# Ledger of designs, part 151: miniprotein binders against q96jn8r1131to1294

Target 1, 164 residues: q96jn8r1131to1294
Amino acid sequence: TLEFLENHGKNILLSNGNRTATRVASYNQGIVVINQPLVPQLLVQVRIDFLNRQWTSSLVLGVITCAPERLNFPASACALKRAAWLLRGRGVFHNGLKICEKFGPNLDTCPEGTILGLRLDSSGGLHLHVNGVDQGVAVPDVPQPCHALVDLYGQCEQVTIVNP
Short names: E, the ipSAE of ESMFold2; O, the ipSAE of OpenDDE; V2, 0.75 times the mean of E and O plus 0.25 times the DockQ between their complexes.

## First folded at step 12 (miniprotein)

Design a68 (at its last look DockQ between E and O 0.47; V2 from the best seeds 0.00; counts 0 for: pae E 4.7 > 1.5)
Fold by ESMFold2, look of step 13:
Structure a68 (fold): chain B 164 residues (1-164), chain A 83 residues (1-83)
Amino acid sequence: as target 1 above (164 residues)
Amino acid sequence: SKEEELFKRAEELAKRALKLLEKGDYWRAAYLYLLAAELALEAGNPELAFEYARKAIELAKKSGNEFLLKWAEDLLEKIKEEL
């Protein structure tokens, strides 16, 4: 069963059998990681449950290849300088640098109820799904093992892991 | 053998990179050519690695991707030491 790891950002409260993450303070310190590495048959999906419109930026989605159980997470995912591939806004980022200007929808404008998914294809490509629709390959080959990450940043105050 | 597996993998990545290039996806094509170049070098084929790294440099420049360009240039210098 998919759960968020107990090692997470300090402003996160886990609930619902560790399937729901809520940011309970501030606008950052909201990184959570899925408890299993991605494999081709595994589609990790989260639903955006609550947004706070006080902010204009929203969640970050992506993967890390560092073992997540003992990591000290930074205040935001965009500060990860090694072993990270992130989707933020419309951009794809690697180790803090934007490597693609536009991919998929703008995550900053996704409404409550949006279901966002990550999976690897058989070639190691990282795919984004939006409301069940494959958006294509964000990163064409990611080192394995890799771990799905959500940063409940800015607007995003709660997400829940959902079944495909 | 291990070298044969690495060589086949490098060729597969290069074929995928060409398909991406045909779609105008320069940064993803450059990314795959970089991976292919690293595998070819590990397979003991620095001539093929050189070819892939030069292609990666060209495509990284077209995409404006400074991270990939630096990676590709550093790899090319490493490959030249083994030619």
Scores: ipSAE 0.138, ipTM 0.560, lowest interface PAE 4.7, mean pLDDT 89
Fold by ESMFold2-Fast, scan of step 12:
Structure a68 (fold): chain B 164 residues (1-164), chain A 83 residues (1-83)
Amino acid sequence: as target 1 above (164 residues)
Amino acid sequence: SKEEELFKRAEELAKRALKLLEKGDYWRAAYLYLLAAELALEAGNPELAFEYARKAIELAKKSGNEFLLKWAEDLLEKIKEEL
């Protein structure tokens, strides 16, 4: 079963059998990682449970290729400059470098109840799914093994893992 | 060997980039050529890295992707130092 790792950002509280992550303070220190590698065709999904609209930006979604079990997470996923492929707003980032300006819907405007998914295709391309709809290839090639990451940043204060 | 492994990976990425180019997917093709160029350079083949980086510049310009263009231009200058 998919669950969030016990190693997570300082402001995270896990509940619901480690399937729900809540950021209990501030706007940052909210990185969580799925407990199993993202293997081709596995669809990892999270539902946005709670948004605090006093903040401007929202969650970041993506993958890391470093071992997450003992990793010292930075305050924000955007501070990762190596081994990280991230989606923020409409942007796609390769190790901190923007590689695409406008991809898919704007993650800063997804409402509560939105289900966001990550999946690798058979060639190693990373796909974003929104409410069951494949948005296409966000990153054409991700090294493996890799791990799905959610940064409960800004507006996004709670997510829950949803099975397909 | 490590060099052979990097070289094979670079060629695989370039082959996939060409398929994307044939479909008119310019920015993703540019991205894969950039990865291929970096690996070719690391594998000790700056001549091949140069060819891939030039293709990345062309495709980044065609797609209007200023971020990939800057990466490709910076990489090309680095490759020239090894030629």
Scores: ipSAE 0.822, ipTM 0.912, lowest interface PAE 0.7, mean pLDDT 93
Fold by OpenDDE base, look of step 13:
Structure a68 (fold): chain B 164 residues (1-164), chain A 83 residues (1-83)
Amino acid sequence: as target 1 above (164 residues)
Amino acid sequence: SKEEELFKRAEELAKRALKLLEKGDYWRAAYLYLLAAELALEAGNPELAFEYARKAIELAKKSGNEFLLKWAEDLLEKIKEEL
């Protein structure tokens, strides 16, 4: 069963059998990690439940290859400088460095109800899915094992893990 | 050995980069060559790292990806220090 780990950002409250994450304070400190590592062809999806239009940026989605249960989370995923591949806005980042400026839809403008997914292909490429549609390879190579990460940042105040 | 593993991984990435290049996917190919270059350097093979980095630069330019270009150029300078 896919769940968010108990080790999470300080402003996160988990509910619904740890399948729902809610950021209950401020605009940051909202990182959560999914318990099971990504394996090839496993599609992991989260739904954006609630957005707060007070902010401009929204959730960050990606993967980490460090042990998530022992990770000391920074205030935002953008501060991860090691073992991290992130999608923010339309950008793709590796260890905090931008490697692509325009990929897929803008995560900052995804409305409530949007279902975002991550999937590894057989070659280790990381795919982004949006509402069930494969947007292509965001990162052509990600080491395994890796865990899906969601940063409930800015506008994004709640997400829920959903089954494909 | 660790170096042998790194070297093998580097070659694998370069091979995959070539496949992407054949499809016209320049920035992803550039990225893989960058990773290959870093691994080759770590494996103690700066000559191979140099070749991969140069390829990354070329493909970064073709893709118009200034971020990968900067990365590749910085890496190339680092590699030159070890040649």
Scores: ipSAE 0.725, ipTM 0.881, lowest interface PAE 0.7, mean pLDDT 95
ESMFold2 (binder alone), look of step 13: mean pLDDT 90; pTM 0.899

Design a69 (at its last look DockQ between E and O 0.96; V2 from the best seeds 0.00; counts 0 for: pae E 8.5 > 1.5)
Fold by OpenDDE base, look of step 13:
Structure a69 (fold): chain B 164 residues (1-164), chain A 83 residues (1-83)
Amino acid sequence: as target 1 above (164 residues)
Amino acid sequence: SKEEELFKRAEELAKRALKLLEKGDYWRAAYLYLLAAELALEAGNPELAFEYARKAIELAKKSGNELLLKWAEDLLEKIKEEL
């Protein structure tokens, strides 16, 4: 069963069998990691449950290859400088370095109810799915094992893991 | 050995980059060549790293990806120090 790990950002409250993450304070400290590592063809999806329009930025989605149980989470995923591949806005980032300016839809403008998914293909390429539609390869190579990461940042105050 | 593993991984990435290039996917190909270059350098093969980095630069330019271009150019300078 896919769940968020108990090791998470300081402002996160887990519920619904650890399948729902809610940021209960401020605009940051909202990183969560999904328990099972991504394996080829496994689609992991989260639904945006609630957005607070007070902020301009929204959730960050990606993967990490370090051990998530021991990770000391920074205030935001943007501060991860190693073993991290992230999607923010329309940008793709590797270890804090932007490697693509425009990929897929703008995560900052995804409305509530949007279902975002991550999937590794057989070549290790990381795909983004939006409402069940494969948006293509965001990152052509990601080491395994890796874990899906969601940063409930800015507008995004709640997400829930959903089954495909 | 660790170096051998890094070398093999670098070659694998370069091979995949070439496949992407055949599809006209320049920025992803450039990215893979960058990774290949870094691995080759770590493996103690700066000559190979140099070749991969140069390819990354070329493809970054073709893709219009200034971010990857900067990365590749910085890496190239680092590699030159090891030659």
Scores: ipSAE 0.624, ipTM 0.842, lowest interface PAE 0.8, mean pLDDT 94
Fold by ESMFold2, look of step 13:
Structure a69 (fold): chain B 164 residues (1-164), chain A 83 residues (1-83)
Amino acid sequence: as target 1 above (164 residues)
Amino acid sequence: SKEEELFKRAEELAKRALKLLEKGDYWRAAYLYLLAAELALEAGNPELAFEYARKAIELAKKSGNELLLKWAEDLLEKIKEEL
């Protein structure tokens, strides 16, 4: 039932019933959003299917609270300066400001096959899961509704939504 | 009103920050106090914003989180312009 929204970055091609997103050009314009907001009990997971090692940086994960259906996405998630909480590398960012230097694994080094998950707890805390293992609270308070976002940036050229 | 809702939200964040502080989670508590300070300032209550920002500075120092400390210090200077 989870799918990527039809509104996405310009370089994205959706396939596999909109459960697979592929960046088909360049290194950017690869933002996708999950079609349902995060709620407690919902674990949204994507598998990294394909990496192009030509690039040094890789995917960004996070959430936005702006309504995603008609949002004009920037070329990259790091340009989101409002209503965005992002995990990039090992850093946690809020509206473009790094608020934590090290949380979870370095996303720039996650190999193909890694399954990355996002979940809200009952207090509004955003959790990262890596290969089924809860990494703890990345962001202690995210307003609802919020929407899971993946930026197929740099190395990351394909991800697929997988069920927990 | 919009101002009243911003003020209520700031108080909610500050209450949650206190719960994190009781667990010793200093940087996340500092983060919530910073959000509360920004909301209080937007709500037209710079004295409350100052109190929250000062608390955020204290907790950011205890956590060693230089990124939050810089943010908190910059916000405090902004708030002082409104006092």
Scores: ipSAE 0.014, ipTM 0.469, lowest interface PAE 8.5, mean pLDDT 88
Fold by ESMFold2-Fast, scan of step 12:
Structure a69 (fold): chain B 164 residues (1-164), chain A 83 residues (1-83)
Amino acid sequence: as target 1 above (164 residues)
Amino acid sequence: SKEEELFKRAEELAKRALKLLEKGDYWRAAYLYLLAAELALEAGNPELAFEYARKAIELAKKSGNELLLKWAEDLLEKIKEEL
């Protein structure tokens, strides 16, 4: 089954059989990665459990193509300048370069209870799902193998992996 | 060879970009052409890289995507150094 890897950002505490990630300090150092590669037909979903509104921005999600088990994570996923395809706010980023200005809903404003999903289609396109609704192709081509990443940044202090 | 693998991958991306173009999906097509251009340049084929980068510029302009336009223009300058 899907779990968060025990290699994670320094401010993360895993619980609930490594299916819940909580950021216990500050606003950063909150990167977590799913334990299995994101393969076509696999829908990886997380629910936003807790938002701390003292911060203005919120979670980032996407994929990385480097091996995550021993990776020394930066303070923020936004610092990843290679092997990373990320969704932040409404933007889509290719190795730190913004490639789309407005895609899907604004991730900085998603409320508690929102379920966010990542899925690869048969062509290698990365899809974002929001509350079960496919938002379309955020990144047309992601190299394989890749791994789903969530950065519990800013407002987002807790997420839990949920089944489709 | 590595060059052969890069070339084949570039052609695959360009083919998929054409499919997106046929559907009117201009910015995603531009993105795939940019990837194809980078791979063609890495494969030692700056002439093909130039062709793909030119298409990416055209489609980025058509989609109004200034971000991809800047990437394509920057890449075209690198390609010109190898011609």
Scores: ipSAE 0.789, ipTM 0.904, lowest interface PAE 0.8, mean pLDDT 92
ESMFold2 (binder alone), look of step 13: mean pLDDT 90; pTM 0.900

Design a70 (at its last look DockQ between E and O 0.95; V2 from the best seeds 0.00; counts 0 for: pae E 3.1 > 1.5)
Fold by ESMFold2-Fast, scan of step 12:
Structure a70 (fold): chain B 164 residues (1-164), chain A 83 residues (1-83)
Amino acid sequence: as target 1 above (164 residues)
Amino acid sequence: SKEEELFKRAEELAKRALKLLEKGDYWRAAYLYLLAAELALEAGNPELAFEYARKAIELAKKSGNEELLKWAEDLLEKIKEEL
């Protein structure tokens, strides 16, 4: 079963059997990581439960290749300049480098109830799924093993892991 | 050897990049050529790394992505030091 790891950003509170993550303060310190490596064909999905429109930007999704169980998380996933492949807004980032300007929908404007998914294909390409629809290959080649990461940044204050 | 594994990996990435290029997918092809060039350089084959980096520059320009272009240009300068 998929759960969020107990090692997470300082502002996170886990509930619902570690399947719901809530950011209880500020706009940052909200990184959570899935408890199992993202293996090919595993679809990891989270639902946006609550958006606080006080803030401008919203959640970040992606993968990291460092071991997450004892990682000292930065305030924001975007501060990760190595071992991180992230989707923010409409951008795709390789270790902080924007490799694609416009990919998929704008993550800063996804409403409450949106289900966002990450999946590796058999070639190691990272796919984004939005409300069950495969948006295509966001990152063509991700090193493995890797771990799915959600940064409850800005507007996004709560997400819940949902099964396919 | 480690060098043989890196070389094989670089060749696999370059083949995938070529397939993306044939579909007109410039930024993804540029990205894979960049990874292939880095691995070829690490494998001790700067001549192959040079060819991949040159291709990455061409495709990054076609994609309009300035950060991919800078990565490719910086990598090409590094590769030239080994030629």
Scores: ipSAE 0.804, ipTM 0.911, lowest interface PAE 0.8, mean pLDDT 92
Fold by ESMFold2, look of step 13:
Structure a70 (fold): chain B 164 residues (1-164), chain A 83 residues (1-83)
Amino acid sequence: as target 1 above (164 residues)
Amino acid sequence: SKEEELFKRAEELAKRALKLLEKGDYWRAAYLYLLAAELALEAGNPELAFEYARKAIELAKKSGNEELLKWAEDLLEKIKEEL
């Protein structure tokens, strides 16, 4: 079963059999990683459970290729400058560079209840799903193994892993 | 050898970049050419890396993505030091 990994940001509390992550302080230190690498047949989905609208930015979604079990996470996913591919706001970022201006929805405006999914296709392309609908290829090639990451940043205070 | 594996992977990425280019997907084609250029340089083939980086610059310009273009230009300058 999919769970959030025990190694996570220090403001995270895991619950619900490690399928729910809650940021319990501040606006950052909220990085969580799924406990299994992505493979083409695996769709990793999280539901946005709770948002705090006092912030303007919201969650970041993406993948890393460094082994996550002992990784020292920065305060925010945006500080990941190597081995990272991130969806933030409307943009796609690789190692801090915005490689695509607009892809999929604006994550900063996704409401509570939105289900966001990540999967790899057979060519190594990273796909975003929104409420069950494939948004296409966000990144045409990501090395394997890679691990799905969520940063409960700003507005986003809780997400839960859900099955397709 | 690792060099042969890197070279083969670079060629695979460049081939896929061509398919994306044929579909008019300039930024994704440029992205794959940049990956291919980095691998070719690591494989000890700076001439091939230069060719791929030059392609990436052209396509990044067509895509209008300034940060992608900056990455491609920086990589080309790095490659020139090894020609």
Scores: ipSAE 0.371, ipTM 0.750, lowest interface PAE 3.1, mean pLDDT 91
Fold by OpenDDE base, look of step 13:
Structure a70 (fold): chain B 164 residues (1-164), chain A 83 residues (1-83)
Amino acid sequence: as target 1 above (164 residues)
Amino acid sequence: SKEEELFKRAEELAKRALKLLEKGDYWRAAYLYLLAAELALEAGNPELAFEYARKAIELAKKSGNEELLKWAEDLLEKIKEEL
């Protein structure tokens, strides 16, 4: 069963069998990691449950290859400078470097109810799914094992893991 | 050996990069060449790393991604130190 790990950002409250993450304070400190590593063809999806329009930025989605149980989470995923591949806005980032300016839809403008998914293909390419539609390869090569990461940042105050 | 595995993976990434390049996908190709260069360097083959890094620079420029370009150029300088 897919769940968020107990090791998470300071402002996160887990519920619903650790399948729902809620940021209960401020705008940051909201990183969560999904327990099972991504394997080829496994689609991991989260639904945006609640957005606070007070902020301009929204959730960050991606993967990490370091051991998530031992990770000391920074205030935001953007501060991860190693072993991290992130989607923010329309950008794709690797260890803090923006490797693509425009990819897929703008995560900052995804409405509540949007289902975002990550999937590795057989070559190690990381795909983004939006409402069940494959948006293509966000990162052409990601090492395995890796874990899906969600940063409940800015507007995004709640997400839930959903089955495909 | 570890070095042999790194070398093989580097070549695989470079091969994939070439396929992407043929499709006009510059930034993904550049990214893969960068990874290939890093692996080649780690494998103890700075000459091969140099070739991959140069390709990465070229493709980074074509992609218009300044951060990729910086990564490639920094890596190239690092490789030169080991030649």
Scores: ipSAE 0.784, ipTM 0.901, lowest interface PAE 0.6, mean pLDDT 95
ESMFold2 (binder alone), look of step 13: mean pLDDT 90; pTM 0.901

Design a71 (at its last look DockQ between E and O 0.81; V2 from the best seeds 0.00; counts 0 for: pae E 7.2 > 1.5)
Fold by ESMFold2, look of step 13:
Structure a71 (fold): chain B 164 residues (1-164), chain A 83 residues (1-83)
Amino acid sequence: as target 1 above (164 residues)
Amino acid sequence: SKEEELFKRAEELAKRALKLLEKGDYWRAAYLYLLAAELALEAGNPELAFEYARKAIELAKKSGNEMLLKWAEDLLEKIKEEL
């Protein structure tokens, strides 16, 4: 069963059998990682439960390829400079560098209730799903093993892992 | 062996990059060539890595993607240290 790892950003409180992550302080320190690596055709989905409009940006979604149990996470996922592929707004980032300006919908405008998904295809391409709809290949190849990551940054204060 | 697997993976990525290039998808082709270059370097073939990195630079320029270009140029300098 998919759960968030106990190694997470320091402002995160896990609940609901570690399937719900809440940022309980500040606007950052909210990185969480899914406990199982992605395998081909596994769809990892999270629902945006709560957004606080006081902040300006919203969550970051992506993958990391290093073993997450011992990582020291930075305050923001966009500060990850190694082994990270991230989606933020409409941008795709690799190790802090924007490698695509426009992919999929603007994640900063997704309302509460939106279900965001990540999966790998058989070629290692990283796909984004929004409310069950495949948005296509965000990153054409990500090395395996990799783990899904969510950064509850800014507006996004709670997400829950959901079944497809 | 690990080196054999890395080399096979690098060649697979380069082949896929060529297919993307044939469709005019320059930034995704450049991205795959960059991954191929990194794997070829790790596999102990810096000359092949150099060729892949040079292809990535060309395609990053064609795509206008400055961040991929920076990545490719930095990688090329790293590869040159091992030629």
Scores: ipSAE 0.038, ipTM 0.516, lowest interface PAE 7.2, mean pLDDT 88
Fold by OpenDDE base, look of step 13:
Structure a71 (fold): chain B 164 residues (1-164), chain A 83 residues (1-83)
Amino acid sequence: as target 1 above (164 residues)
Amino acid sequence: SKEEELFKRAEELAKRALKLLEKGDYWRAAYLYLLAAELALEAGNPELAFEYARKAIELAKKSGNEMLLKWAEDLLEKIKEEL
């Protein structure tokens, strides 16, 4: 069963069998990691449950290859400078370096109810799915094992893991 | 050995990069060549790393990706120190 790990950002409250993450304070400290590592063809999806339009930025989605149980989470995923591949806005980032300016839809403008998914292909390419539609390869190569990461940042205050 | 594994992985990435290049996917190809270069360097093959890094620079320019270009150029300088 896919769940968020108990090791998470300070402002996160888990519920619904650890399948729902809610940021209950401020605009940051909202990183969560999904328990099972991504394996080829496994589609992991989260639904945006609630957005607070007070902020301009929204959730960050990606993967990490470090041990998530021992990770000391920074205030935001943007501060991860190693073992991290992130999607923010329309950008793709590797260890803080923007490797692509425009990829897929703008995560900052995804409305509530949007279902975002991550999937590794047989070559280790990381795919983004939006509402069940494969948007293509965001990162052509990601080491395994890796874990899906969601940063409930800015507008995004709640997400829930959903089954495909 | 560890070096052999790194070397093989580097070659694999370079091969994949070439396939992407054939499709006109410059930034992804550049990215893979960068990874290949780093692995080759770690494997103790700076000459191969140099080749991959140069290819990454070329493709980064074609893609218009300044960050990848910076990464590639920085890596190239590092590789030169090992030659």
Scores: ipSAE 0.732, ipTM 0.882, lowest interface PAE 0.7, mean pLDDT 95
Fold by ESMFold2-Fast, scan of step 12:
Structure a71 (fold): chain B 164 residues (1-164), chain A 83 residues (1-83)
Amino acid sequence: as target 1 above (164 residues)
Amino acid sequence: SKEEELFKRAEELAKRALKLLEKGDYWRAAYLYLLAAELALEAGNPELAFEYARKAIELAKKSGNEMLLKWAEDLLEKIKEEL
């Protein structure tokens, strides 16, 4: 079963059997990682539970290829410049380099209740799903094994893992 | 060998890039050619890396992707040092 790892950003509190992550302070230190590798065709989904509109930017989604159980997480996922493929706003990032300017909906404007999903296709392409709709290939090739990451940054203070 | 594994991986990425190009998916094809060029260079095949990087430049320009274009141009300069 899918859960968030006990190793997470300093401002995170896990609840609901480690299926809900809440950022309890500030706007950063909110990285969480799913407890098992993202294998092809596994759809990992999180629901946005609570947005604090005091902040302007919102959550970041993506994958990392480093071992997450003992990783010393940076303050934000955007500080990861190696072994990280991230979706932020409308941008797609490969190890800190923007590779696509406008992909899918703007993650900074998704409302509470939005369900965001990550899935690898059979060719190793990373897909974003929004409310059940496949947005297409965000990253054409992701090395494996990789792990799904959510950064509860800025507006996004709570997410919950939901089954497909 | 490690070089043979890198070479095989580079060729697989380039073949996938060509499939994307055939579907008119220019920026994703450019991205895969960039990965293929890096692996070909690491495998000790700068001539093949040059061809992949040159293709990435053309596709990045065609897609209007300035970030991929800069990556490809920077990579091509590194490849030229090995030729």
Scores: ipSAE 0.799, ipTM 0.902, lowest interface PAE 0.7, mean pLDDT 92
ESMFold2 (binder alone), look of step 13: mean pLDDT 90; pTM 0.899

Design a72
Fold by ESMFold2-Fast, scan of step 12:
Structure a72 (fold): chain B 164 residues (1-164), chain A 83 residues (1-83)
Amino acid sequence: as target 1 above (164 residues)
Amino acid sequence: SKEEELFKRAEELAKRALKLLEKGDYWRAAYLYLLAAELALEAGNPELAFEYARKAIELAKKSGNEYFLKWAEDLLEKIKEEL
């Protein structure tokens, strides 16, 4: 079953059988990674459980292509300069640099209860799903193996893995 | 062989890039051409890598993507060393 890895940002507390991640301090150090590689048939989904409007920006999600079990996570996912493809706000980022200005909905404005999904298609294209709706190909041909990552940054203080 | 597999992947990426280009999706096409160029170079085909990198430069400019432009220009210089 899908769970968050025990290797995570230092402000994260895992609960609910490692299916719920809570950021218990500050606005950063909130990176979590799914325990299985993202393979073409797998839809990984998380629900936004709690937003704290004290902060301006919100969660980031995407994939990393390095082994996550012993990775030293930076304070934020956007500081990952090695083999990271991230969705932040409306942008698509590769290794910390914006490569697409507008894709999908603005992640900084998704309300509590939103379900966000990541899926690889048969050609390795990374898709974002929002409340069950495929937003299209964010990034074509992500290298494999890759691992789904969620950064509970800013407003987003809790997410839970949900099944389709 | 590994080189044959790399070459085949490069060609498939270039075909997908062309399809995206036909739809006006310049930055995704640039990205796939960049990957195709890297794989073609690794497969020992710098001539093909050069063609893909040049297409990536053109498409990065059309999309206004400085990140892909720098990547393509850096890759093109590396390719030139093997021509």
Scores: ipSAE 0.215, ipTM 0.632, lowest interface PAE 4.4, mean pLDDT 87

